# Designs tried in a protein design chat: VH-VL binders against Cytochrome c oxidase assembly factor 8 (COA8). Part 192

Target 1, 167 residues: Cytochrome c oxidase assembly factor 8 (COA8), of Homo sapiens (Human) (q96il0)
Amino acid sequence: APERGAERRDTAPSGVSRFCPPRKSCHDWIGPPDKYSNLRPVHFYIPENESPLEQKLRKLRQETQEWNQQFWANQNLTFSKEKEEFIHSRLKTKGLGLRTESGQKATLNAEEMADFYKEFLSKNFQKHMYYNRDWYKRNFAITFFMGKVALERIWNKLKQKQKKRSN
Below, E stands for the ipSAE of ESMFold2; O stands for the ipSAE of OpenDDE; V2 stands for 0.75 times the mean of E and O plus 0.25 times the DockQ between their complexes.

## First folded at step 21 (VH-VL)

Design nl9 (from nk2 with light chain G30Y; framework fv_ebronucimab; at its last read DockQ between E and O 0.54; V2 from the best seeds 0.73)
Fold by ESMFold2, look of step 21:
Structure nl9 (fold): chain C 167 residues (1-167), chain A 122 residues (1-122), chain B 111 residues (1-111)
Amino acid sequence: as target 1 above (167 residues)
Amino acid sequence: EVQLVESGGGLVQPGRSLRLSCAASGFTFEDYAMNWVRQAPGKGLEWVSGISWNSGDISYADSVQGRFTISRDNGKNSLYLQMNSLRAEDTALYFCAKDTRFFLGSGHFDVWGQGTMVTVSS
Amino acid sequence: QSELTQPRSVSGSPGQSVTISCTGSSSNIYSGYDVHWYQQHPGKAPKLLISGNSERPSGVPDRFSGSKSGNTASLTISGLQAEDEADYYCQSYDWSLESWVFGTGTDVTVL
């Protein structure tokens, strides 16, 4: 889970992808994992005949992706920074250096690291509860509008077939 | 063309109620969260309350929780603030502000009204 | 902390640069929430100046710039002009209060 992104420590931008889909694509694209959030961004297709309902669904999905990218990019950096600070603090208390004889980063054993993980989870419990609640609220709205778009498309297809039969 | 116009302010005695309105135009009102922000005379900005695009997420500052109720009518492009049990400390210019996002907490306020003054005094 | 801390005032001569700091807490800026900046002239509504720590909306001169590091955000006005004399507020979201929080405000004076 530790990445080079830990070098940024304080804050990271999120929701931005360097992947550039083809200009003529007729489908949504899934890009590579964002280096800060480790989430795969979706690059949304905007059809020429996008209905107002389809546009609202796309905007809801775009906003939720950006929100999610931001949250996890920030959490990943905070986790990495606080993990390093914990390790450095415990090594200093034990009178040990930050590097081993071979030049590798010194670390703590599994039981010592378990203390960090439990402390981090406890400290962030309420924040993650709010995140989960908000995630469900966003995804309920998205699912609701996915259903509405599906019905709109079915109705338009049936309307078009009836028009052809009447002519 | 984007415009927010507040109304409903006035002079009122402590313990009484007022209802503020904010009329929106020039944008798709139902696609954005909305907020109330107040500013006491000579003081800074204080966020009061916010409501998501679909009213499914509502939040209040601690100072007004239980006394104020935010609501919206997307059919009328209008935001409301029902203020009950008013106190002298609620005296302020009340702004409505458009969020850039559907949901609370991840956007910012890109358009503001000019405000409506609420004065609570004996 | 229910407010973000800003200096009460800063001043500069025309053409100089001034910087306004905005310091938050563990439940807002430190948790990675963006900082937004608003300008308010006397008797006027606030106006968005900087969003997302550093982004200028259309119509805002590029002499305004923003940044964020750790628990502190900064607004810099380069090439200070008379019309920049106003109050400036930072804003962030606080997850523990489930509320937007504004800074205490900074009065910028052009000497």
Scores: ipSAE 0.730, ipTM 0.887, lowest interface PAE 0.7, mean pLDDT 87
Fold by OpenDDE, fold request of step 22:
Structure nl9 (fold): chain C 167 residues (1-167), chain A 122 residues (1-122), chain B 111 residues (1-111)
Amino acid sequence: as target 1 above (167 residues)
Amino acid sequence: EVQLVESGGGLVQPGRSLRLSCAASGFTFEDYAMNWVRQAPGKGLEWVSGISWNSGDISYADSVQGRFTISRDNGKNSLYLQMNSLRAEDTALYFCAKDTRFFLGSGHFDVWGQGTMVTVSS
Amino acid sequence: QSELTQPRSVSGSPGQSVTISCTGSSSNIYSGYDVHWYQQHPGKAPKLLISGNSERPSGVPDRFSGSKSGNTASLTISGLQAEDEADYYCQSYDWSLESWVFGTGTDVTVL
């Protein structure tokens, strides 16, 4: 029987969270943590009478969420891969097998792993700096549009009150 | 229909300036990052510059950094590329390309213009 | 690296399958950034062929498929047709350069 080689899906699938919010909900929902990014996705509510500003805000939030999910999914995958490679390399250098005599996966000590973490963080420092910068830019834009939407809603409420007083 | 139309190309001498324009239609222009990509005759595609939906983020290729300026007018659904200090190596067909995202680096180019030819020659 | 590495040319007979590789670096494909593919016929603008490593836009035939592993992406054209004769470019984002990067391009010839 030919061993069906487990195609190592090295790409984090764009895992659409299988979480479905209740159909009658008028609120945003937070899903369970994504298996790759470990971030909790937000399922955005779409009002029946969504304004153009509300729609743009939603789209900005959605894109930012997807960007975050992808970044951390990829980062976690890279981390896991490099960690495994580091462990394998160090074990090999020590003349140790990948498995202990008891059949358990061989591990490195805390000190050796600390070296890996330090190196990984150092290597990815610039990437994280850019991420943080871009995160702030995106969230600033979102916050700005949240303010606009809030003002629009206030204005619409005031107009409705005036119309009710005139009738 | 979603469409991008480039203009402003032509023959210029080295050291001169040229301004390219891209007119966008058929989509909400202000919701997408926009890019310039060029292709020298018989060569591959080269990304030139990108601008986010609100002009908050701008990036340039090293080859054009300090010489080119990307800008946009969302009210006119227009993208621009001011090219200064033009060089012979800037000779290319310049494409306007629409991103699928608001911000740079997370989308892809789903719509391209037909390009405008820039020739830099003495 | 300012460019993704592609083979200069790939050729095949009608009905055959051809694969184009796109090799990146630690600052783009290896870092998990998506690879996109574009088809360009002579004298035409590029057209999006594959997005997000493997997603096919509407209107793109099923014979086109994309994959990514490690620092290499691949475009496979199954059942090669005469109309598939074109230049193909991969694209990714380089986080270190904060720029889009294209592949060197591959000329696909149908023999």
Scores: ipSAE 0.873, ipTM 0.952, lowest interface PAE 0.5, mean pLDDT 93
ESMFold2 (binder alone), look of step 21: mean pLDDT 93; pTM 0.956
OpenDDE, look of step 21: ipSAE 0.866; ipTM 0.948
ESMFold2, fold request of step 22: ipSAE 0.719, 0.719, 0.715; ipTM 0.884, 0.881, 0.882
ESMFold2 (binder alone), fold request of step 22: mean pLDDT 93, 93, 93; pTM 0.954, 0.954, 0.953
OpenDDE, fold request of step 22: ipSAE 0.870, 0.870; ipTM 0.952, 0.951
ESMFold2, last read: ipSAE 0.726, 0.716, 0.717; ipTM 0.887, 0.880, 0.881
ESMFold2 (binder alone), last read: mean pLDDT 93, 93, 93; pTM 0.954, 0.953, 0.954
OpenDDE, last read: ipSAE 0.870, 0.872, 0.871; ipTM 0.952, 0.952, 0.952

Design ol17 (from ok4 with heavy chain S30T; framework fv_pabinafusp; at its last fold request DockQ between E and O 0.51; V2 from the best seeds 0.67)
Fold by ESMFold2, fold request of step 22:
Structure ol17 (fold): chain C 167 residues (1-167), chain A 124 residues (1-124), chain B 112 residues (1-112)
Amino acid sequence: as target 1 above (167 residues)
Amino acid sequence: EVQLVQSGAEVKKPGESLKISCKGSGYRFTEYWLGWVRQMPGKGLEWMGDIYPDDSDTEYSEKFKVQVTISADKSISTAYLQWSSLKASDTAMYYCARQGWHYDESGPWGFDYWGQGTLVTVSS
Amino acid sequence: DIVMTQTPLSLSVTPGQPASISCRSSQSLLHSDEKTYLHWYLQKPGQSPQLLIYKVSNRFSGVPDRFSGSGSGTDFTLKISRVEAEDVGVYYCSQTEHVPYTFGQGTKVEIK
């Protein structure tokens, strides 16, 4: 019954997530894999006393997660669609039906499927290069702000201790 | 939001040890001083001391410095107040309280959130 | 040690009428950062203290605007413009300018 799609459709089933972190949690939470992207979403903790620098870091992480989820969701759907089209065209060229004798979707052997994988990678090479470039840029920015936040927290600690013992 | 939950009431005899707890939630526990305040029956409030949970740095009121030990376990967001040998004069309500601050220095530097209190009764 | 002295120690007020509590410190509570570390707390019967006013005049979150604080140096005042039944309890002034932190003796506010 289910139409054959991307070979990853069965690797990380998640369905619609209704996960909600504990009400009083002070930590980021990692949810189950997203149905379409296969990526685990992070539910970001928003501190009561969040500085502008901490907010900037959190928003960068949120935006990067959304961008990454969207990219892989689109790629997974495109992969499954083009895979089925490739299988259909090759079966038609060989004079074979879309279904086996058992009623299951017909497929190609691993050698035949290798042609699809090579073509798909070739056609999407530039898109993945831009993705890798943007991924690296985003992670560099995140790492930079992580360092700044760490320094800010050290300075807040030192200021509190000085204030405790001032005069 | 911010909550401080203390351990339950204790009835003890003189000479016994006791360790009461205060668990913080809804905020970055390690980044705030957390103080202990005593209230003897029918009396006012007395600051006993405080701790910075990140590194367990402590400040004590001289009155209480040799009477109690303040400690914390940051892995479970919990601070402790401990007596090695209780006296009848230790009968009181004990509060934990967070010393508030804000990154832009507009915060109170006073005790903005308090636990519910732990009643300690020491009698023969 | 900074001694905090409150007056009066007891106050009986008709509902809807104003109340005023004085607090005096034995030393100036003005810090070198130009801020004054004087705070007011309310302890309702059977409850923990709660912060009302911090650094002389700033109302803490959720505190009704009928509460106001004023003063400078060593003399401070908490005012309640119209006392309500829920305002019953003991009011404490406190300083966090110098360790050891200290509290006033408390002012018990009751409804007549």
Scores: ipSAE 0.677, ipTM 0.885, lowest interface PAE 0.8, mean pLDDT 86
Fold by OpenDDE, look of step 21:
Structure ol17 (fold): chain C 167 residues (1-167), chain A 124 residues (1-124), chain B 112 residues (1-112)
Amino acid sequence: as target 1 above (167 residues)
Amino acid sequence: EVQLVQSGAEVKKPGESLKISCKGSGYRFTEYWLGWVRQMPGKGLEWMGDIYPDDSDTEYSEKFKVQVTISADKSISTAYLQWSSLKASDTAMYYCARQGWHYDESGPWGFDYWGQGTLVTVSS
Amino acid sequence: DIVMTQTPLSLSVTPGQPASISCRSSQSLLHSDEKTYLHWYLQKPGQSPQLLIYKVSNRFSGVPDRFSGSGSGTDFTLKISRVEAEDVGVYYCSQTEHVPYTFGQGTKVEIK
């Protein structure tokens, strides 16, 4: 029985481009677009006096970023593969080579590519729906924790001010 | 690393206005009270007042309340000490200093980081 | 205003010997949070003040273990177990319990 070669699902390498922000920075930094996801990574600042609530917010933002990077890296890879396979199959059906007489990569017309996009979107519709749902859930959670952190900061300032006035 | 960098030494005449600066770096500038401390030549330390840079809330020593204005520009992480009219008696070293605090605590634990000082000389 | 009184105002110490500085406040520095807001600073010659001890007994970051603070209510002490040449300067006690924040007169520490 011929060993069915396990199709190595080319998972996008999880290597988020680790740009290093300047060591003296006291704010979040935005990196260049990732090669696979095309999303700009954010390096989150870690303050000296980080509260547990601030830490929770930072971790939630980081986890959400990593989730987005992985989703779009895999989606872009899948899209690129399926697009190439579609082009190759259509060119073969037309009796055309993969390269033009000028040596350029043969392409399909806009109408033929529209069929690919429609099919791809239809095939991935449920995946995108789940992504959107989870995206909203994560962002609502982040926004909620941002509000809590904002309130905590106000409260911390008020405590210090009250101590100054109470005497 | 937390740093406070003050403006250079100033030589002024009585009646002139002056504004000196203190730039914070290496920390969340908006979330710490920043104080000004005067040291007259050969004398001790005197707290003048402080500012919370996020909302520019200020607290003054009664001794200095009418003599100086404390302000901040949070966009450039800089606090200021200003005189409208200098006197010879304003000749001193002026320090900016951060009031250290912890989120679990109700108040600051004193001045944990200091600027290098700005010498102000007021002479006729 | 809270008056901070240091004793002595000058101290000459032989290297390797212990030193002790007392600070008395005119009012209690104990806050309702059960913390005492008394601090110690060192100003070395030609330098800015630096925090040594905060809240009576806590050493600030980078402060050698030869420095210790103690006290309660109105009476506080800074101790140096073995004075080194680098310990020369003026020591200040300070309170941040009440506004205005106040400092002691300073204690000048010199090497014999």
Scores: ipSAE 0.783, ipTM 0.910, lowest interface PAE 0.6, mean pLDDT 92
ESMFold2, look of step 21: ipSAE 0.667; ipTM 0.879
ESMFold2 (binder alone), look of step 21: mean pLDDT 92; pTM 0.948
ESMFold2, fold request of step 22: ipSAE 0.674, 0.655; ipTM 0.886, 0.873
ESMFold2 (binder alone), fold request of step 22: mean pLDDT 92, 92, 91; pTM 0.945, 0.944, 0.944
OpenDDE, fold request of step 22: ipSAE 0.778, 0.778, 0.777; ipTM 0.907, 0.909, 0.908

Design ol18 (from ok4 with heavy chain T58E; framework fv_pabinafusp; at its last fold request DockQ between E and O 0.52; V2 from the best seeds 0.68)
Fold by ESMFold2, fold request of step 22:
Structure ol18 (fold): chain C 167 residues (1-167), chain A 124 residues (1-124), chain B 112 residues (1-112)
Amino acid sequence: as target 1 above (167 residues)
Amino acid sequence: EVQLVQSGAEVKKPGESLKISCKGSGYRFSEYWLGWVRQMPGKGLEWMGDIYPDDSDEEYSEKFKVQVTISADKSISTAYLQWSSLKASDTAMYYCARQGWHYDESGPWGFDYWGQGTLVTVSS
Amino acid sequence: DIVMTQTPLSLSVTPGQPASISCRSSQSLLHSDEKTYLHWYLQKPGQSPQLLIYKVSNRFSGVPDRFSGSGSGTDFTLKISRVEAEDVGVYYCSQTEHVPYTFGQGTKVEIK
């Protein structure tokens, strides 16, 4: 029952929705946490002199980021929805209202909430297992292309030095 | 957009040291040779030398080889031109310029982008 | 060292008329990759140089099509089909075939 994907967590300062990225960045940069997934998106720099191999790597990283954000946004939504449904169901069965006498939102004790967390983990076990497999598959591909880009950049450096000192 | 921004004008006396800078932005700074070009008052352009910031590999014109030092700090995308002892004959405009290239070999291998220039005046 | 020689050193052109600048190198600028590393720059009054034409005949980004370059081996020409007021300045040819890189002495173009 790790809390990473089960509850909304936001350690960022107030006002993250008004973050203004650097206008003239020539680097990849990390934006504020996404409202729904709580992940910090990477905003990718696209240089004018981008090779096809560099483009392939960038697109693979972009697609993986989107896939990851969609997964965690869905998990956060599912967790929140099922948590509220569980609480409402148990409160109704016990004959209790959705609000306390003070008007505060009613909740369940720690023992009852432990039942929810156990059920949630059980229901989502296979989904998280497939997520982990796909995550490793994607990261292996990214690492492979990172290696190819590194070699290409070394080659370009050597070509420039040969042109500088030709003959 | 590729930009090269140079440090401001300098007024110096003979014998003083000086280090002027050129900061690149809008491109992968460390992957392009960056050259220094001198223009004496009322005269044409002279290539002084260049540097490859990734590994600080340097190439100098023989005329300037012992008169100046070219260096770079790729962590801040900045190149430098430095004199240990200025002479009145060093009075000139100094430009930094990027040597362009392209992965498909269609690039110019000439100076495609230039800084605004740094005027250095050396007089007693 | 490769010496770059420009002619004329100065010219005055009636607006709308063509202009031509010649550049001669002391050695061939043809590289082993079969490309010729001869470039043209314009330095407008009070400005830094800007690239106009690279590798003999290729127009740099944003350069009007009234500028064209030609030549081979050691003889090169920059042509302006219709000179405009914004074209005034000093034109330089340059080579990047061999270190040290060298420039021509410049051709001052002005409107008469």
Scores: ipSAE 0.683, ipTM 0.888, lowest interface PAE 0.8, mean pLDDT 86
Fold by OpenDDE, fold request of step 22:
Structure ol18 (fold): chain C 167 residues (1-167), chain A 124 residues (1-124), chain B 112 residues (1-112)
Amino acid sequence: as target 1 above (167 residues)
Amino acid sequence: EVQLVQSGAEVKKPGESLKISCKGSGYRFSEYWLGWVRQMPGKGLEWMGDIYPDDSDEEYSEKFKVQVTISADKSISTAYLQWSSLKASDTAMYYCARQGWHYDESGPWGFDYWGQGTLVTVSS
Amino acid sequence: DIVMTQTPLSLSVTPGQPASISCRSSQSLLHSDEKTYLHWYLQKPGQSPQLLIYKVSNRFSGVPDRFSGSGSGTDFTLKISRVEAEDVGVYYCSQTEHVPYTFGQGTKVEIK
């Protein structure tokens, strides 16, 4: 039985952005763009008095962020790989080397690259449609919980105010 | 760590205006009541009033309601205590203090963190 | 206004001995949520007040276990099981049940 070489799908390492916000910060921080996804990660502040609802919102935001990071990291890797393969294949077909006489990486013209982009988008259309659907679902959920947290904060303030007035 | 840092000591003359500040850090400044407490030389503590920075809701002791104005700028996590016209009797240490609270509780549990105080001296 | 009355106003204690401070409010500090909004502060010499006990008996973060609070309704007590040199200062009871918030006169604790 031929050992099916498990194609190690080069999953982009979940590069835990080593960006540490200042310890004294009481707000969310935006990190530098991730190397693979090119998305800027948000470091969510964890308040001392975090409510269960706030915690749920934070977790949902974190999960959504991680989902986005993974999607785009993988998509960018796929894109880069397919782009390189396309370039190599076209250069080979043209009888051109991978390097110019000047030692630079040989490139295709804009028209040829347009064909690549069209093909790539066509091939990945369904994947992008699912991503967009799920992106909206996640963001609507986040927005909903943001509303709930906002109401909770208002309610907490009102309770405290009512107590002050209940003389 | 929660910190309240107040502006430096002030020496003023009677009739002058004064605005002192209290900057909060290490917590969600907008979501905690911040109070001002006066301590006259060699005397006890007197609550003057407080502010909720998120909506600038103010509460005053009747004794201080006309004497001072409490305000806040949540964008810079800073609260203020202001006099339009100082009196010699306003000579005191002024503390800002955070009212601690928990989401499971209905009310504050006193002043859990205090500023270092601002000494105001009003002399002719 | 709620009047907070502390007794004694001064206390001289030998290190290692217990201390007790009483605080009486002119009105009940029991809220409708069944919590009592009485607090204790210590102001060390030349320092800002610091919270010791909140809601009668809860020690604030970093407060040593030698401090304890008790009481109900209008009568409250702060106890120090073993007074240390660092416990020197003025102790205040305070209420946050009714506006305006009020403080006791303070109890000066000194070491003999």
Scores: ipSAE 0.776, ipTM 0.905, lowest interface PAE 0.7, mean pLDDT 92
ESMFold2, look of step 21: ipSAE 0.669; ipTM 0.877
ESMFold2 (binder alone), look of step 21: mean pLDDT 92; pTM 0.945
OpenDDE, look of step 21: ipSAE 0.775; ipTM 0.904
ESMFold2, fold request of step 22: ipSAE 0.666, 0.673; ipTM 0.881, 0.884
ESMFold2 (binder alone), fold request of step 22: mean pLDDT 92, 91, 91; pTM 0.947, 0.943, 0.942
OpenDDE, fold request of step 22: ipSAE 0.775, 0.754; ipTM 0.906, 0.892

Design ol8 (from ok4 with heavy chain E62P; framework fv_pabinafusp; at its last fold request DockQ between E and O 0.52; V2 from the best seeds 0.68)
Fold by ESMFold2, fold request of step 22:
Structure ol8 (fold): chain C 167 residues (1-167), chain A 124 residues (1-124), chain B 112 residues (1-112)
Amino acid sequence: as target 1 above (167 residues)
Amino acid sequence: EVQLVQSGAEVKKPGESLKISCKGSGYRFSEYWLGWVRQMPGKGLEWMGDIYPDDSDTEYSPKFKVQVTISADKSISTAYLQWSSLKASDTAMYYCARQGWHYDESGPWGFDYWGQGTLVTVSS
Amino acid sequence: DIVMTQTPLSLSVTPGQPASISCRSSQSLLHSDEKTYLHWYLQKPGQSPQLLIYKVSNRFSGVPDRFSGSGSGTDFTLKISRVEAEDVGVYYCSQTEHVPYTFGQGTKVEIK
């Protein structure tokens, strides 16, 4: 089941709105959808006082985002290509042209398109199964490091308060 | 880059209240103590107190305790210094300053970045 | 309270000559972590203070190497190897070992 990533409908979006990140951002921020993967990238803030553990977490999150973006960009491309091939094949079998009288691309109804969706999922079943496994592995690791960073920040807070009031 | 920007100069009468502000940017505001330092005209520097914005934990110099209130709103990266009843002797320049630290304990624990100052003039 | 005493309170220096400012604390500034929390600040005319030297001898970012700090326990020194026109202002020593934090009286440095 596709619980991760986005699937485009029959009509792809033309493009996304322009976005300009704040020059002096001190927070992570979310950009517009990538045109290939349809995923919104996170642009990570690098603190001036970043610990090695914080850096490790940030890099792991960046690597996971890149991996996820790459997977869905590839799947979206493959989906679009195979969808067009399926439509062209079915239109030829029915004796219909690739274009309507108005020059628009001819397509199939929702019931006919259901056959394509089933075929695509069946063909890519194992690849999506391994993607889900790797997704959970990566998210477990990220959660683990998030916990370690949280503890480190609590420790730094306590050290500062001890220095403030040590006597 | 770390910046501390303070509210503008104030001219007040004795007995009036006042709240001045200090907004931090370019660093994790809530994770650093932020102090207030007074400089009376022609005089040196005096530490008034500081605050840890994450939980609003506050430390005051005994000289200034009960005379001022230090507070912070971490959601807008801003700290405040407040008087309920100003005196003519409160006429001074007031600075906010960040107490620096580093995760590897190599940091200064002194005031590494300072605001531009807020001149408060209290006269009849 | 830890009293910080600076000498001299005023210093007039010929350009290019060295300058030395002493700071004495009423109590040791050595912390249990074996670090000494004594700092030096410069307040140029019309400006806010700026950190020069922290924890006795460490130059803060952007501070010229003609500035150096030394000392231990209760006696500390700031040295300027060659005073320049831009070094004019009031120099303060400060401690952050014990609350309340305290500053020296300041040393005004000017060019002769």
Scores: ipSAE 0.683, ipTM 0.887, lowest interface PAE 0.8, mean pLDDT 87
Fold by OpenDDE, fold request of step 22:
Structure ol8 (fold): chain C 167 residues (1-167), chain A 124 residues (1-124), chain B 112 residues (1-112)
Amino acid sequence: as target 1 above (167 residues)
Amino acid sequence: EVQLVQSGAEVKKPGESLKISCKGSGYRFSEYWLGWVRQMPGKGLEWMGDIYPDDSDTEYSPKFKVQVTISADKSISTAYLQWSSLKASDTAMYYCARQGWHYDESGPWGFDYWGQGTLVTVSS
Amino acid sequence: DIVMTQTPLSLSVTPGQPASISCRSSQSLLHSDEKTYLHWYLQKPGQSPQLLIYKVSNRFSGVPDRFSGSGSGTDFTLKISRVEAEDVGVYYCSQTEHVPYTFGQGTKVEIK
């Protein structure tokens, strides 16, 4: 039985964006686009008086962000690799070199590239369906916790106000 | 770090209007009550009132309710104390102070952070 | 309004000696949540007030261990185990149990 070479799935390195927001900021910050995922990471502010519910929301947002970053980083790597392979294969079939006479990288026309995109999307259709499903699940959960945190904040304010009025 | 920065000293005449400011930083400005405290020259501290910046809910000391207006702009993390008509007796140091709060507790810690104060001098 | 009465109004202390300030409220500062909303502030010369003790006995962040608060109901005490030169200023007790919030008259602490 031929040892199926474990395709080293080139997992994109978890590029922790080295973007550090200003230390004095009390807001969430959006970093520059990640080099692999092209997604802009959000740096979540941690308040001094973070409730367990707020913490849970923050963690859920962070986990969801990391999940998105990893998915798109891997997808972009796969896409880039397959695109390059497709271009090389098509150029070879045409008897063309990888470089033009001017030394530029040889490119395919829009129609040929459309075939690649169609094929790539078809091949990855199930993967994208699962991603979309999980994306909705995660975002619904986040939205739910956002609502709970909003209610908690209202309640905390009301408790303080009630104390002031009861005296 | 939590910081409250107040506007500079003011010299005014009786009858003039005045609005002083207090800018909060280093915390969630909208979610803490911010109070104003008066200190007359050589005297003690007097609570004037406080505001919850998120909804601009305001409470006043009965002594100050008709004398001053407290407001806030949460978009710029700034609270205000305003007089429509100053009196010589309004000459004092005015402090803004954050009312400390913890989510596990039902009441405030008192005033945990204070501004540097704004000296208001009202003289003819 | 709740009247906060401090005693003494002035205190001259030798460095390294203990100091004690009393504060009495005209009404109980015990809330229905079983917390007592009595606080202590220090105003150093030329500075803003700073929180020392909140809710009778809790030291605020950065406050030295030489400061301690005690009391219940209407009678409260601030103690300084060893007075240092940096402890010079006016000490205020304050209540946030009842609106309007009120402060004591202040106790001026000086070094001998």
Scores: ipSAE 0.777, ipTM 0.906, lowest interface PAE 0.7, mean pLDDT 92
ESMFold2, look of step 21: ipSAE 0.660; ipTM 0.872
ESMFold2 (binder alone), look of step 21: mean pLDDT 92; pTM 0.948
OpenDDE, look of step 21: ipSAE 0.773; ipTM 0.903
ESMFold2, fold request of step 22: ipSAE 0.677, 0.679; ipTM 0.884, 0.884
ESMFold2 (binder alone), fold request of step 22: mean pLDDT 92, 92, 91; pTM 0.944, 0.946, 0.944
OpenDDE, fold request of step 22: ipSAE 0.776, 0.773; ipTM 0.907, 0.905

